# VH-VL binders against Nonsense-mediated mRNA decay protein 2 (upf2): the designs that were tried, part 5

Target 1, 242 residues: Nonsense-mediated mRNA decay protein 2 (upf2), of Schizosaccharomyces pombe (o13824r41to282)
Amino acid sequence: LKKNTAFMKRCKSSLTSENYDSFIKEIKTLSLKKFIPEITAAIVEGMMKCKATKDILSSVKIVWALNLRFSTAFTGPMLANLYCALYPNPGYSLCHESYFELKQNENEVSEKDRSSHLLKVRPLLRFLIEFWLNGVVGTPEDFVSYLPSTDSNDKKFRKPWFEEQNLKKPLVVLLFNDLMDTRFGFLLLPVLTSLVRTFSCELFTTEDFEDKETLELVNRLNPVVWRTYLRKSLNSYVDKLE
Short names: E, the ipSAE of ESMFold2; O, the ipSAE of OpenDDE; V2, 0.75 times the mean of E and O plus 0.25 times the DockQ between their complexes.

## First folded at step 1 (VH-VL)

Design o06 (framework fv_mosunetuzumab; at its last look DockQ between E and O 0.03; V2 from the best seeds 0.00; counts 0 for: pae E 19.1 > 2, placed apart)
Fold by ESMFold2, look of step 2:
Structure o06 (fold): chain C 242 residues (1-242), chain A 121 residues (1-121), chain B 112 residues (1-112)
Amino acid sequence: as target 1 above (242 residues)
Amino acid sequence: EVQLVQSGAEVKKPGASVKVSCKASGYTFTEYYIHWVRQAPGQGLEWIGWINPNSGDTKYNEKFKGRATLTADTSTSTAYLELSSLRSEDTAVYYCARSYDILTEYYFDYWGQGTLVTVSS
Amino acid sequence: DIVMTQSPDSLAVSLGERATINCKSSQSVLDSSNNKNYLAWYQQKPGQPPKLLIYWASTRESGVPDRFSGSGSGTDFTLTISSLQAEDVAVYYCQQYYSDPTFGQGTKVEIK
């Protein structure tokens, strides 16, 4: 099916708001079930290329349409692929030295390597938070069973992907704890700053919301107890900067 | 050491096609994008497109869309530019260049030596 | 496309003196989310490919002499050669990578 191949190529390279209607029509009409593994890989690659907010938001709607049609058969593998792009091995932080390309000086993190790392993780973190806001993911339990049990050399991982007590915590809380971990200094400050600016209302606001629809969505996905926790964590992080 | 070694100079007639090769060594070929950039004699630099050798995905400058084809052979660590329907204004030095595989980090740390393509009657 | 404009088109500088090349982009190449300017500078000598000098507007590539420095933000950028050497005779290009790559028209630097 030549149309299915074209659909997957557009997932890789053409996740734009201009193509939204075409994607929705194809999702409703094409026989895509046998191509789910390819689609999950392709769409994660395509997400990394999204720059404009309109393209990001349209891509979230496209993912939601695939979720409506295929449910966890699509979202599980898609979330696992997305998470593995952020965390290639269990137990690593976002700042773990294995994420750096040390071509010139293997004992030193260069500005080039730091910049490359930040560029790699930012779009993926943005999409995970957007998926959380739209109900595609809530906790690690939603996708942990789809994560690989072996590394690229077929060796079993030494650590679980998530400790048992964390499997039912909101994923965004776990991600922001990693982002705000000052044991690694402030390496991810530019990413944290961008995400706080974008999602301050949904993640950190403990006061009354003026937008009733946003309040109802946020309360369903991120109860006030977690917004309060994240606000306190952010205040602590900011205090350590000063 | 990282090297990008390109095929030799070519002389073509208008309407013909040319293919230029770029053989990579000294790094893992599938972990970096390959870009193609050309430079007409005495002129500036013009980006043609990129290929992700890992996936085979490509992106083209609209000026070259339909005439340029980028491919990669991971078994030989070689990228290719094919340009069809050649015109005199396609006379240029064609470079391959490497960038990181991260979206929008397209500065070029290593360049091939260039391949002169001359299109004349 | 983001248009990159360099000035001057050519520049003659005495040995040991400062050379200054300007580059302007038609729109900002600063990504406010990471506070980085998506701008690179290249040196090209006759018969050779371009050589990367500066990325992220101000970060020197490994092996580039410290007499080369980049500065600026947003739409206005500068490459400075603090003490011109004979080996620095070349054409210099700025390049944005905020979007699909585009290059300035080049600035020829010669010994006066």
Scores: ipSAE 0.000, ipTM 0.407, lowest interface PAE 19.1, mean pLDDT 83
Fold by ESMFold2-Fast, scan of step 1:
Structure o06 (fold): chain C 242 residues (1-242), chain A 121 residues (1-121), chain B 112 residues (1-112)
Amino acid sequence: as target 1 above (242 residues)
Amino acid sequence: EVQLVQSGAEVKKPGASVKVSCKASGYTFTEYYIHWVRQAPGQGLEWIGWINPNSGDTKYNEKFKGRATLTADTSTSTAYLELSSLRSEDTAVYYCARSYDILTEYYFDYWGQGTLVTVSS
Amino acid sequence: DIVMTQSPDSLAVSLGERATINCKSSQSVLDSSNNKNYLAWYQQKPGQPPKLLIYWASTRESGVPDRFSGSGSGTDFTLTISSLQAEDVAVYYCQQYYSDPTFGQGTKVEIK
């Protein structure tokens, strides 16, 4: 028990490449099954504290090891918790109570407040992208069943990702639609600029790649129809920016 | 236009501390990390650490832990490096520089002009 | 820490000729998930701060002349100046950002 408690504490505070070997040994040896809900929340909290690519990639491998041992009992709920951290919705309940503090007196979140929140928790966007690139998640359909259900009469608080028509779209298409939302100005421009500069080929290229393996991966993750769509969306966004 | 403007040259005795400032303008201060990098005369570049002005989070190069303190004042868009227990080998030009953090893209598109800190007896 | 090693320490190149600078990292700086190399190149002239030239190993920063190009992957990287101009006399630094930032020791480029 003591070891299980220490493991969960380290998930919250010490997701570093230095601790990788220790985490892998503990995942294989400790009796963690009964603590999976706490571990999914702890890992998401720990993700906020990862500040270098080496540590982030180590954490992705730790998530993969947890998936190998605990299968869908871990990965789906973890992705659901990650999404809820990025996009809090007053109509939804979080998967675990220890996962970030919610203020009861602030039940409504405006679009401007939503964008501000995303900027505050933006390190979690890196993990979402890394999980998408590694095949841990492809579309919202992969984790929507693990999200708390909502029967809100106020549809303005529902995220577009939760609507049926969006469940089979590549995750990055929905992410970029959100980032290019100009209703309250250009609040997410720095995030958009960073992601565009890094993933221009995966997001926008319609030409064939020379590397066959890369072409197959990109076509699977973000088919040419969606890369064409995103290219047009970016051009529209740039035109508005001027 | 994006600018990082640093405080003027400092001369300090061994054992003293120095505090260098870096005032940002032309962008939203809380959206980018500020890093500190030093360069001894005629030598290469050495990373000291970063601060996230939005959260106050910091990270330090192990070599400077316990001696360097990074702070930021969001009301004035100013970052600070304080280095204590100064030694002659701390004589260097100290630069602030900005980076983004979504993909931990800690390359530096804008730099301050540098602050010469001389430590001599 | 990831150690960055540049070669040569200095080189002299005639105007209009190609200059080649090498940079090696002690471990891979390639993120295999996104296929990006976490490597940047800077130019520093006397009395000035460094100026970003290249990021993601091969992407030119806006305003940087096309005679500057970066190449390589994993642990071995090259900065090439295809037709050296007088204003290119400077010290050039590679930098990794796969972990906490570390710089190469610099390569001084001079005119013959």
Scores: ipSAE 0.684, ipTM 0.848, lowest interface PAE 1.6, mean pLDDT 84
Fold by OpenDDE, look of step 2:
Structure o06 (fold): chain C 242 residues (1-242), chain A 121 residues (1-121), chain B 112 residues (1-112)
Amino acid sequence: as target 1 above (242 residues)
Amino acid sequence: EVQLVQSGAEVKKPGASVKVSCKASGYTFTEYYIHWVRQAPGQGLEWIGWINPNSGDTKYNEKFKGRATLTADTSTSTAYLELSSLRSEDTAVYYCARSYDILTEYYFDYWGQGTLVTVSS
Amino acid sequence: DIVMTQSPDSLAVSLGERATINCKSSQSVLDSSNNKNYLAWYQQKPGQPPKLLIYWASTRESGVPDRFSGSGSGTDFTLTISSLQAEDVAVYYCQQYYSDPTFGQGTKVEIK
């Protein structure tokens, strides 16, 4: 129990490349199954604190290792927690209904609050993409059953990711749509710019790859149809900028 | 046009503190990180740390922790580096530089002109 | 910290000739997920700040002449000036941003 508690604590605070070997060892040796709910929450919290690429990538591998060991029993709840973390504040979230309702009621969310929210979202967005690229995540079907039940109060805090028509779409596509369908305006531009720079091939390219191996891999993960879709979404976003 | 304009040269005694400013213009100040890099005379480049002007979050090179303080004033779009307990080895040109903050893209597309800090007894 | 080591420390090349600078990282700066190398190259002329030339190991910054190119992956990288010009006399630095930024020691390029 003590070791497990320490493990969870490290998940929250020490998702780093330096601790990678320790994490892997623990994932292999500790009895973690009964603590999966706590671990998934802890990991998501830890993800939001990652500040270096090496740490992000190490963390992805750690999550991958957990996924390998526990499969959907881990990944599902983890994604659910990640989803919730993307929208931690219903009234201030990117695309919650409540956000728009507030706007309509002349109770506009401050730019500062929006910016603060984006700061939290950015790491999670990176992780989501990385998980997708590593085969850890795919579609809303992967974790919808692990989300808290929605009542009248919670319903407005959910995104339409889980509508029937969206259940089989890539998570990244849905997330990008949400990001670009916001009232954040220019606040999203740096995020999108960075994503384009980092993941241009995987997410946005509509051109043929010279490297056939890369093309095959990308097509497997994100077919051209979705890349085209994402590109169009970006264009639309840019067109709407004032 | 993106510009980073730094304060003028400083001469300090050992043990003193110096505060260098970096005024940003031509872009949204809060959307990018400001990094500080120094270069001793005839030497290479050494990363000091970064600040997120939007949140005030900072990251420091371990070498400078406790001695370097990064701050930012969003109202004036100005970043500051304060270095305390100055030593002769701190004699260098100090640069502020801009980077993206997403996905840890810490390459520097715009630089200040540099501020020479001389520490001498 | 990832240590960056450049070679050579200095290079003299005739005008119009190829200049090649190597940079090695103590650890891989390749992101296996997206196959991106977190490596940048800078040019610094006397009395000026560094100027970004290349990022992602091989992507040329806007405004940078075509004669500059970056290559390599993992731990070994190369900056190439295909035809050295007089204005290219400078010190060149590689920089990794896979972790906290670190720079190579620099390579001085001069005209022979």
Scores: ipSAE 0.023, ipTM 0.646, lowest interface PAE 4.1, mean pLDDT 85
ESMFold2 (binder alone), look of step 2: mean pLDDT 94; pTM 0.953

Design o07 (framework fv_mosunetuzumab)
Fold by ESMFold2-Fast, scan of step 1:
Structure o07 (fold): chain C 242 residues (1-242), chain A 118 residues (1-118), chain B 112 residues (1-112)
Amino acid sequence: as target 1 above (242 residues)
Amino acid sequence: EVQLVQSGAEVKKPGASVKVSCKASGYTFTSYAIHWVRQAPGQGLEWIGWINPYSGGTKYNEKFKGRATLTADTSTSTAYLELSSLRSEDTAVYYCAREDLWGYFDLWGQGTLVTVSS
Amino acid sequence: DIVMTQSPDSLAVSLGERATINCKSSQSVFYSSNNKNYLAWYQQKPGQPPKLLIYWASTRESGVPDRFSGSGSGTDFTLTISSLQAEDVAVYYCQQYDSTPTFGQGTKVEIK
């Protein structure tokens, strides 16, 4: 019990590459099954605090170990929590001011609040892409059932988290569609630039891979139709930068 | 092509140091740990240690602690093993290998023969 | 450290016949929480690096022929080649990854 509480506290506050071995040992030795909801919440809080790439990659491996042990009981809720941290409300864009309007009487979001939120967005987007590359998530279908209900007493304001046609699309394609939405300017350009540089081969190349195994893996996760789509979207975005 | 390419064979005298390189290509270098394993002629495989290329964090087999140094250069996607105070028993083929998620090795370098002789 | 012991050290098998290699760990590499055995098998041909054949004791790596199979649990594991081919002449190693990686001493497979 005490050890389980300590584990959850460390998930929340100490998701660092230096603690990787300790986490793996505890995942292997502790009886965590009854505490999955608490662990799910704690690890998402910890992930939101990761800023360095090394800590993000270490956390991805820790999440994979938890996925291997607890499967969809952990992974679905975890992905839903991450997605909600990235998108506070259905129908909001990461690139639009309305993203920050959570209350009807709040007419202006401070520059500090805006900057703080953008700082959170960077690692969350990186985590979702790394999870996609590691097979933790494929499509919104993997976690949509764990997202909060969008039902309301006023049926006019009901909005789904995902359109039906998008449930089977790679999550990463949907994320980049939003990142490359230029209707509201280029607010997330530094984030997009970083992600494109890091994942250009996996996400944006239409060239054949020499290694058949790599080609087979990439085609399963992100088939040439979606890589072509993303490449065209990126080219359009770059063209608008003039 | 996803591959690990190692530096060429080395001949060293007892007491010298050797530095072996392992250049990764075709994957995100910083997303996978690199392990080092050696094999003396006609003998089995012996694990030396691993490095996390992003953090520079390392873990060593106690037998090699103090003599082996693992480093990684992310700008060139290259991992390095430096072994000091060489003895004749260090004559071996040295391999770098990519860890999957839990410690089995899905990709190996071609190996580097290090010969220590007087 | 977990000590891995293979048997036999070498075996000679006729083409088309079954080859069986055993691997024993000094302590269990089975983890009940995920129901998996932390054991891998590698093939090494002369002058080449080891090549992954099997992981999680029984899962075949992509591109590995179906004549290779792994079995066992806990401390006792087996690699089976159902119908030996000329290209299978090699040394085979088991490896545990439940803790600090350790390898068996190797089993040399030759044609009779």
Scores: ipSAE 0.000, ipTM 0.398, lowest interface PAE 18.4, mean pLDDT 80

Design o08 (framework fv_mosunetuzumab)
Fold by ESMFold2-Fast, scan of step 1:
Structure o08 (fold): chain C 242 residues (1-242), chain A 121 residues (1-121), chain B 112 residues (1-112)
Amino acid sequence: as target 1 above (242 residues)
Amino acid sequence: EVQLVQSGAEVKKPGASVKVSCKASGYIFTDYYIHWVRQAPGQGLEWIGWINPNSGGTKYNEKFKGRATLTADTSTSTAYLELSSLRSEDTAVYYCARDRYEWSYGAFDIWGQGTLVTVSS
Amino acid sequence: DIVMTQSPDSLAVSLGERATINCKSSQSVLYSYNDKNYLAWYQQKPGQPPKLLIYWASTRESGVPDRFSGSGSGTDFTLTISSLQAEDVAVYYCQQYYSLPTFGQGTKVEIK
């Protein structure tokens, strides 16, 4: 009905902190069950448009409310849509120029195309990390069954996250492995720098955790073995910036 | 005990190169960055660069790029600073220092005794 | 580069009296995520390498006497020696490690 269509449009275009109370009321009152697939697509599109930290954190709470009401029926497909928005071309690195569609008669990615890509990717990466921190997603195994797939290809769709050895790894380990891929230069350096500054303690170290509860949470989400791995990966990345 | 032991004093002519060594002991060499800092007579401390012995990766103060080369030999737990195209203003005590935390590169908890490099005709 | 400026360049303090050294950074060295100031203090005696006294602006290194304390946040920092001893005669340096390391010019502490 009209209200449901308006809700989906707002998910797509108006995912802001100012609209938080409105969204929470609508999630509790509207008959949304029949429209979950459309809502998952719309909310991911809305995520790409979030600019300010306050809007991102507000949207995380909105996703949490949808998760509380609809559980895996919403969360699985939403994470799959988020992954597909972040990786539109299966198998491609986030840091590779072939990630972009080249315009007719162009052999190189323009600076405008790079800037547009960074603006889109930055909020999606931030949302994925926030969902990981808030328990919405832990590992690729949580949403692999919701990904588009074709058996005729003789390969897993969206490799390598979904290879057997990676399915149970913390999502953030796979994400930062992709972000720190220097084989193709430093395309995502501004995004990586921002995320590292925001989440350094959860990603890399134990020395900054005087709070026992925070340390216990971090040890559960990102055990010391993976924090050590990520720190060494970051050190290697920084060393290449000579 | 944790310590850094540096090579002995050097006297060089302008235009020459010098290579200073810094041998680490008492800890896992590859777990800590090694920094190089110099101090001209009667002057303050000036950071030259760091090396990650685990990766061989380096970072330099822009002032020393192209003249300073930092290396490390993990088999001997020894870091090296080579400074080329020496000028009289390069006369200084050169220190190696260990980064305090594996996590960060910045505060230096263990220092070598220093190596005096004199550049004169 | 982050420029570190110390004041004064030198000071003379009587034994048992308080010595105060200031350090200013050209930009904030406070990392907002972890709420830590990436600022260290060193003591250097003639003929010796520098010795780390304080890191994270206010955390005293193991083995450093209680009379040494660090304070401040963002761009303005202070090293205090509450009761100067004869062995404290030295040059003191502040250092930031928020970005690539830079040092203040040093403050020489002498007995009055």
Scores: ipSAE 0.000, ipTM 0.414, lowest interface PAE 15.5, mean pLDDT 81

Design r01 (framework fv_romlusevimab)
Fold by ESMFold2-Fast, scan of step 1:
Structure r01 (fold): chain C 242 residues (1-242), chain A 117 residues (1-117), chain B 108 residues (1-108)
Amino acid sequence: as target 1 above (242 residues)
Amino acid sequence: QVQLVQSGSELKKPGASVKVSCKASGYTFTDYAMNWVRQAPGQGLEWMGWINTNTGNPTYAQGFTGRFVFSLDTSVSTASLQISSLKAEDTAVYYCARDYLEGFDYWGQGTTVTVSS
Amino acid sequence: SYVLTQPPSVSVAPGKTARITCGGNNIGSKSVHWYQQKPGQAPVLVIYYDSDRPSGIPERFSGSNSGNTATLTISGVEAGDEADYYCQVWDSSSDHYVFGGGTKLTVL
């Protein structure tokens, strides 16, 4: 029991590559199953603090190990917590019961709180892209059932990712559309630029392959239509800034 | 009671393919990863890789990429190992093993694959 | 690639204590599991997480792990303990499980 509490604290504060071996050892503790809800919240908090690529990649492997051990009991709720952290109502690092109530007033939050939240978003975006590339998550349908319950107005708070037409879209497409939302002005440009520099070859190529077999494989994993859409969306965003 | 039951022994010629199955029972199949372990005659245990039973994503150890394919049929709680273009060096007992908090806590009985002309 | 080193064989008289070592660089920072394999049978987990016993494994079996050496200890050895024993760790740097070469325990 005490080791489970310590594990949860380490998830919040110590998601580093140096601690990888100890995390894998702790995942083998029999009593972790009772703490899965707390662990899903704690690990998302820890992700916000991961800045170095080595720590992010190590944490992806920790999430993979938790996914193998606890399956949908961990992965779905973790992705839901990650989504709630990405869809801001400044003042909340995780999905709290009041999150969706305050979401309606996001335009009224202070500039300082908004800027602070955006600094936490950058590592979470890298994690979501890494999870997508490694097959941990594909689309919103993978975790929509784990989102916090709201009363009668769920559609107002879960747009656009969880609309029926978007449930099977690649999460990366939905992320970049949100990043280009002009309601946040130019504050998201540094985040977008950082992601483009890191993942340009994987996300933004629109090249066609001569080998039809290879093209069909690539289209199943990362369809040309979605890469073309990302390029068009990025170009449109740049044009608006000019 | 947890059980992993593997398919019967196989005798194959070089160049043929073989598919070894491992049927799980007594637990929720998708809650635990499935590992594959090989043991050549008179040799030790050699880890081949694992498959995520929830996502279907395989991970192969070095030396087991290419000819070796891990797959799942979750509707019947079965993991499978397919080996293509068989060589004499593939002669071994192949084990499936459940990856749990306690290490590999349950093992299949093993499937002997013999490759001879 | 990470390597686990075990002695190829250990011999003990009935009722005495057998010690089987598993050497690895900084193995004390890893979780070590031990398997018993009798001829013609699948391996059986006898120690997990360095020192914990699965249900049904007698208290005669114990484990330790520190520095560069993990040890499986079998006290009051019985004829039925004659088997091959394998240590195993997860190597995070390669994302691989690694087995030791195995130790044949002979009860004389």
Scores: ipSAE 0.000, ipTM 0.397, lowest interface PAE 20.7, mean pLDDT 74

Design r02 (framework fv_romlusevimab)
Fold by ESMFold2-Fast, scan of step 1:
Structure r02 (fold): chain C 242 residues (1-242), chain A 119 residues (1-119), chain B 108 residues (1-108)
Amino acid sequence: as target 1 above (242 residues)
Amino acid sequence: QVQLVQSGSELKKPGASVKVSCKASGYTFTSYAMNWVRQAPGQGLEWMGWINTYTGNPTYAQGFTGRFVFSLDTSVSTASLQISSLKAEDTAVYYCAREDYWSGYFDYWGQGTTVTVSS
Amino acid sequence: SYVLTQPPSVSVAPGKTARITCGGNNIGSKSVHWYQQKPGQAPVLVIYDDSDRPSGIPERFSGSNSGNTATLTISGVEAGDEADYYCQVWDSSYDHVVFGGGTKLTVL
């Protein structure tokens, strides 16, 4: 449908708080089930462009609405696309397989590629944490089950690595561990340091939020114990690199 | 096929507590949010808040913090509202209402539970 | 807080058209939903997303929403339409549901 194509384009380019009511109205109106794989990729691209906290939180609500309706059919593929996007993606779709093919032909990552990667990864890492804090994320088992299993080279995509992990750990910890064990973990050190400091301030010093509704949403939608655990896990990974 | 069946009417004295239950059937309970709406005698509809049936997290409207608690038992597809330290002003019909989170409308409502607080 | 304004009452003769308004600042940018409540009964959704009808709601019920006013229109009014009607929006800025004060439709 042309309306579904327009919806996906808006997910990619206009994922903002001003468009929230329009997105919710369209999610309800349009027949989206057939296009979930395309929607998951488009939303992740839109996430890379989110700048303001209100845009991020409205996007979390949009993802939450899609998760409530489609459950693991949406959440798993969305997280897989987000995971793929955490790595440099020079000229390919948001796919880990594509990244490995490109890097086999390169000896070094250019500074331009590094700078570009850091700009898009910061909002993606923030979204991963916001999804987890707001209960959008399913189980690590669900995530692994929705990774591409037939088209992707399992060696390159690392599906067997996830299957061997202790799946009792929060998904965010497993994803950060995987990322930090790669060469590209070093590219993310400034972003991770900034996020750890941001989480320490936001999660344990609420005085910095001027918008009371945003503060209440973030604080009340997830147990304090998970915020403490997440902070400790992120600090551990940052310390490993320093 | 979709039904929301609420518990029976309650007559309570000030200072008592009450628990209103709302049992859902005919759909996947966790795919829809549950809202609570009350209506005092002769008054309009007043939104109290909602609970996310997927995560279990409640959100209360400003006037309903403290004495009001939303909870779930997903094993029996039931949402509950507990009111503690009842006051005469709590006298109302309390409705549970299903929300398709897609746009914030209430497509199915419980029949209502009348709570009367009098001495 | 966002406010929805409805007239307290509207009277209409059988077979004529009733129009119930719902006023709100820039309400045309929001999705408006309408509920019918008959005496002693729970509300029933009659219009959602400005103009859509749930299954089982007669075609004589219609809705519109633009600018600062949403309207519920009931054509060929029947005695059975006598009820209180409420408009409702979800205010995304505050994650709050807002109801109008209600309009009593009297069919005489």
Scores: ipSAE 0.000, ipTM 0.430, lowest interface PAE 17.0, mean pLDDT 73

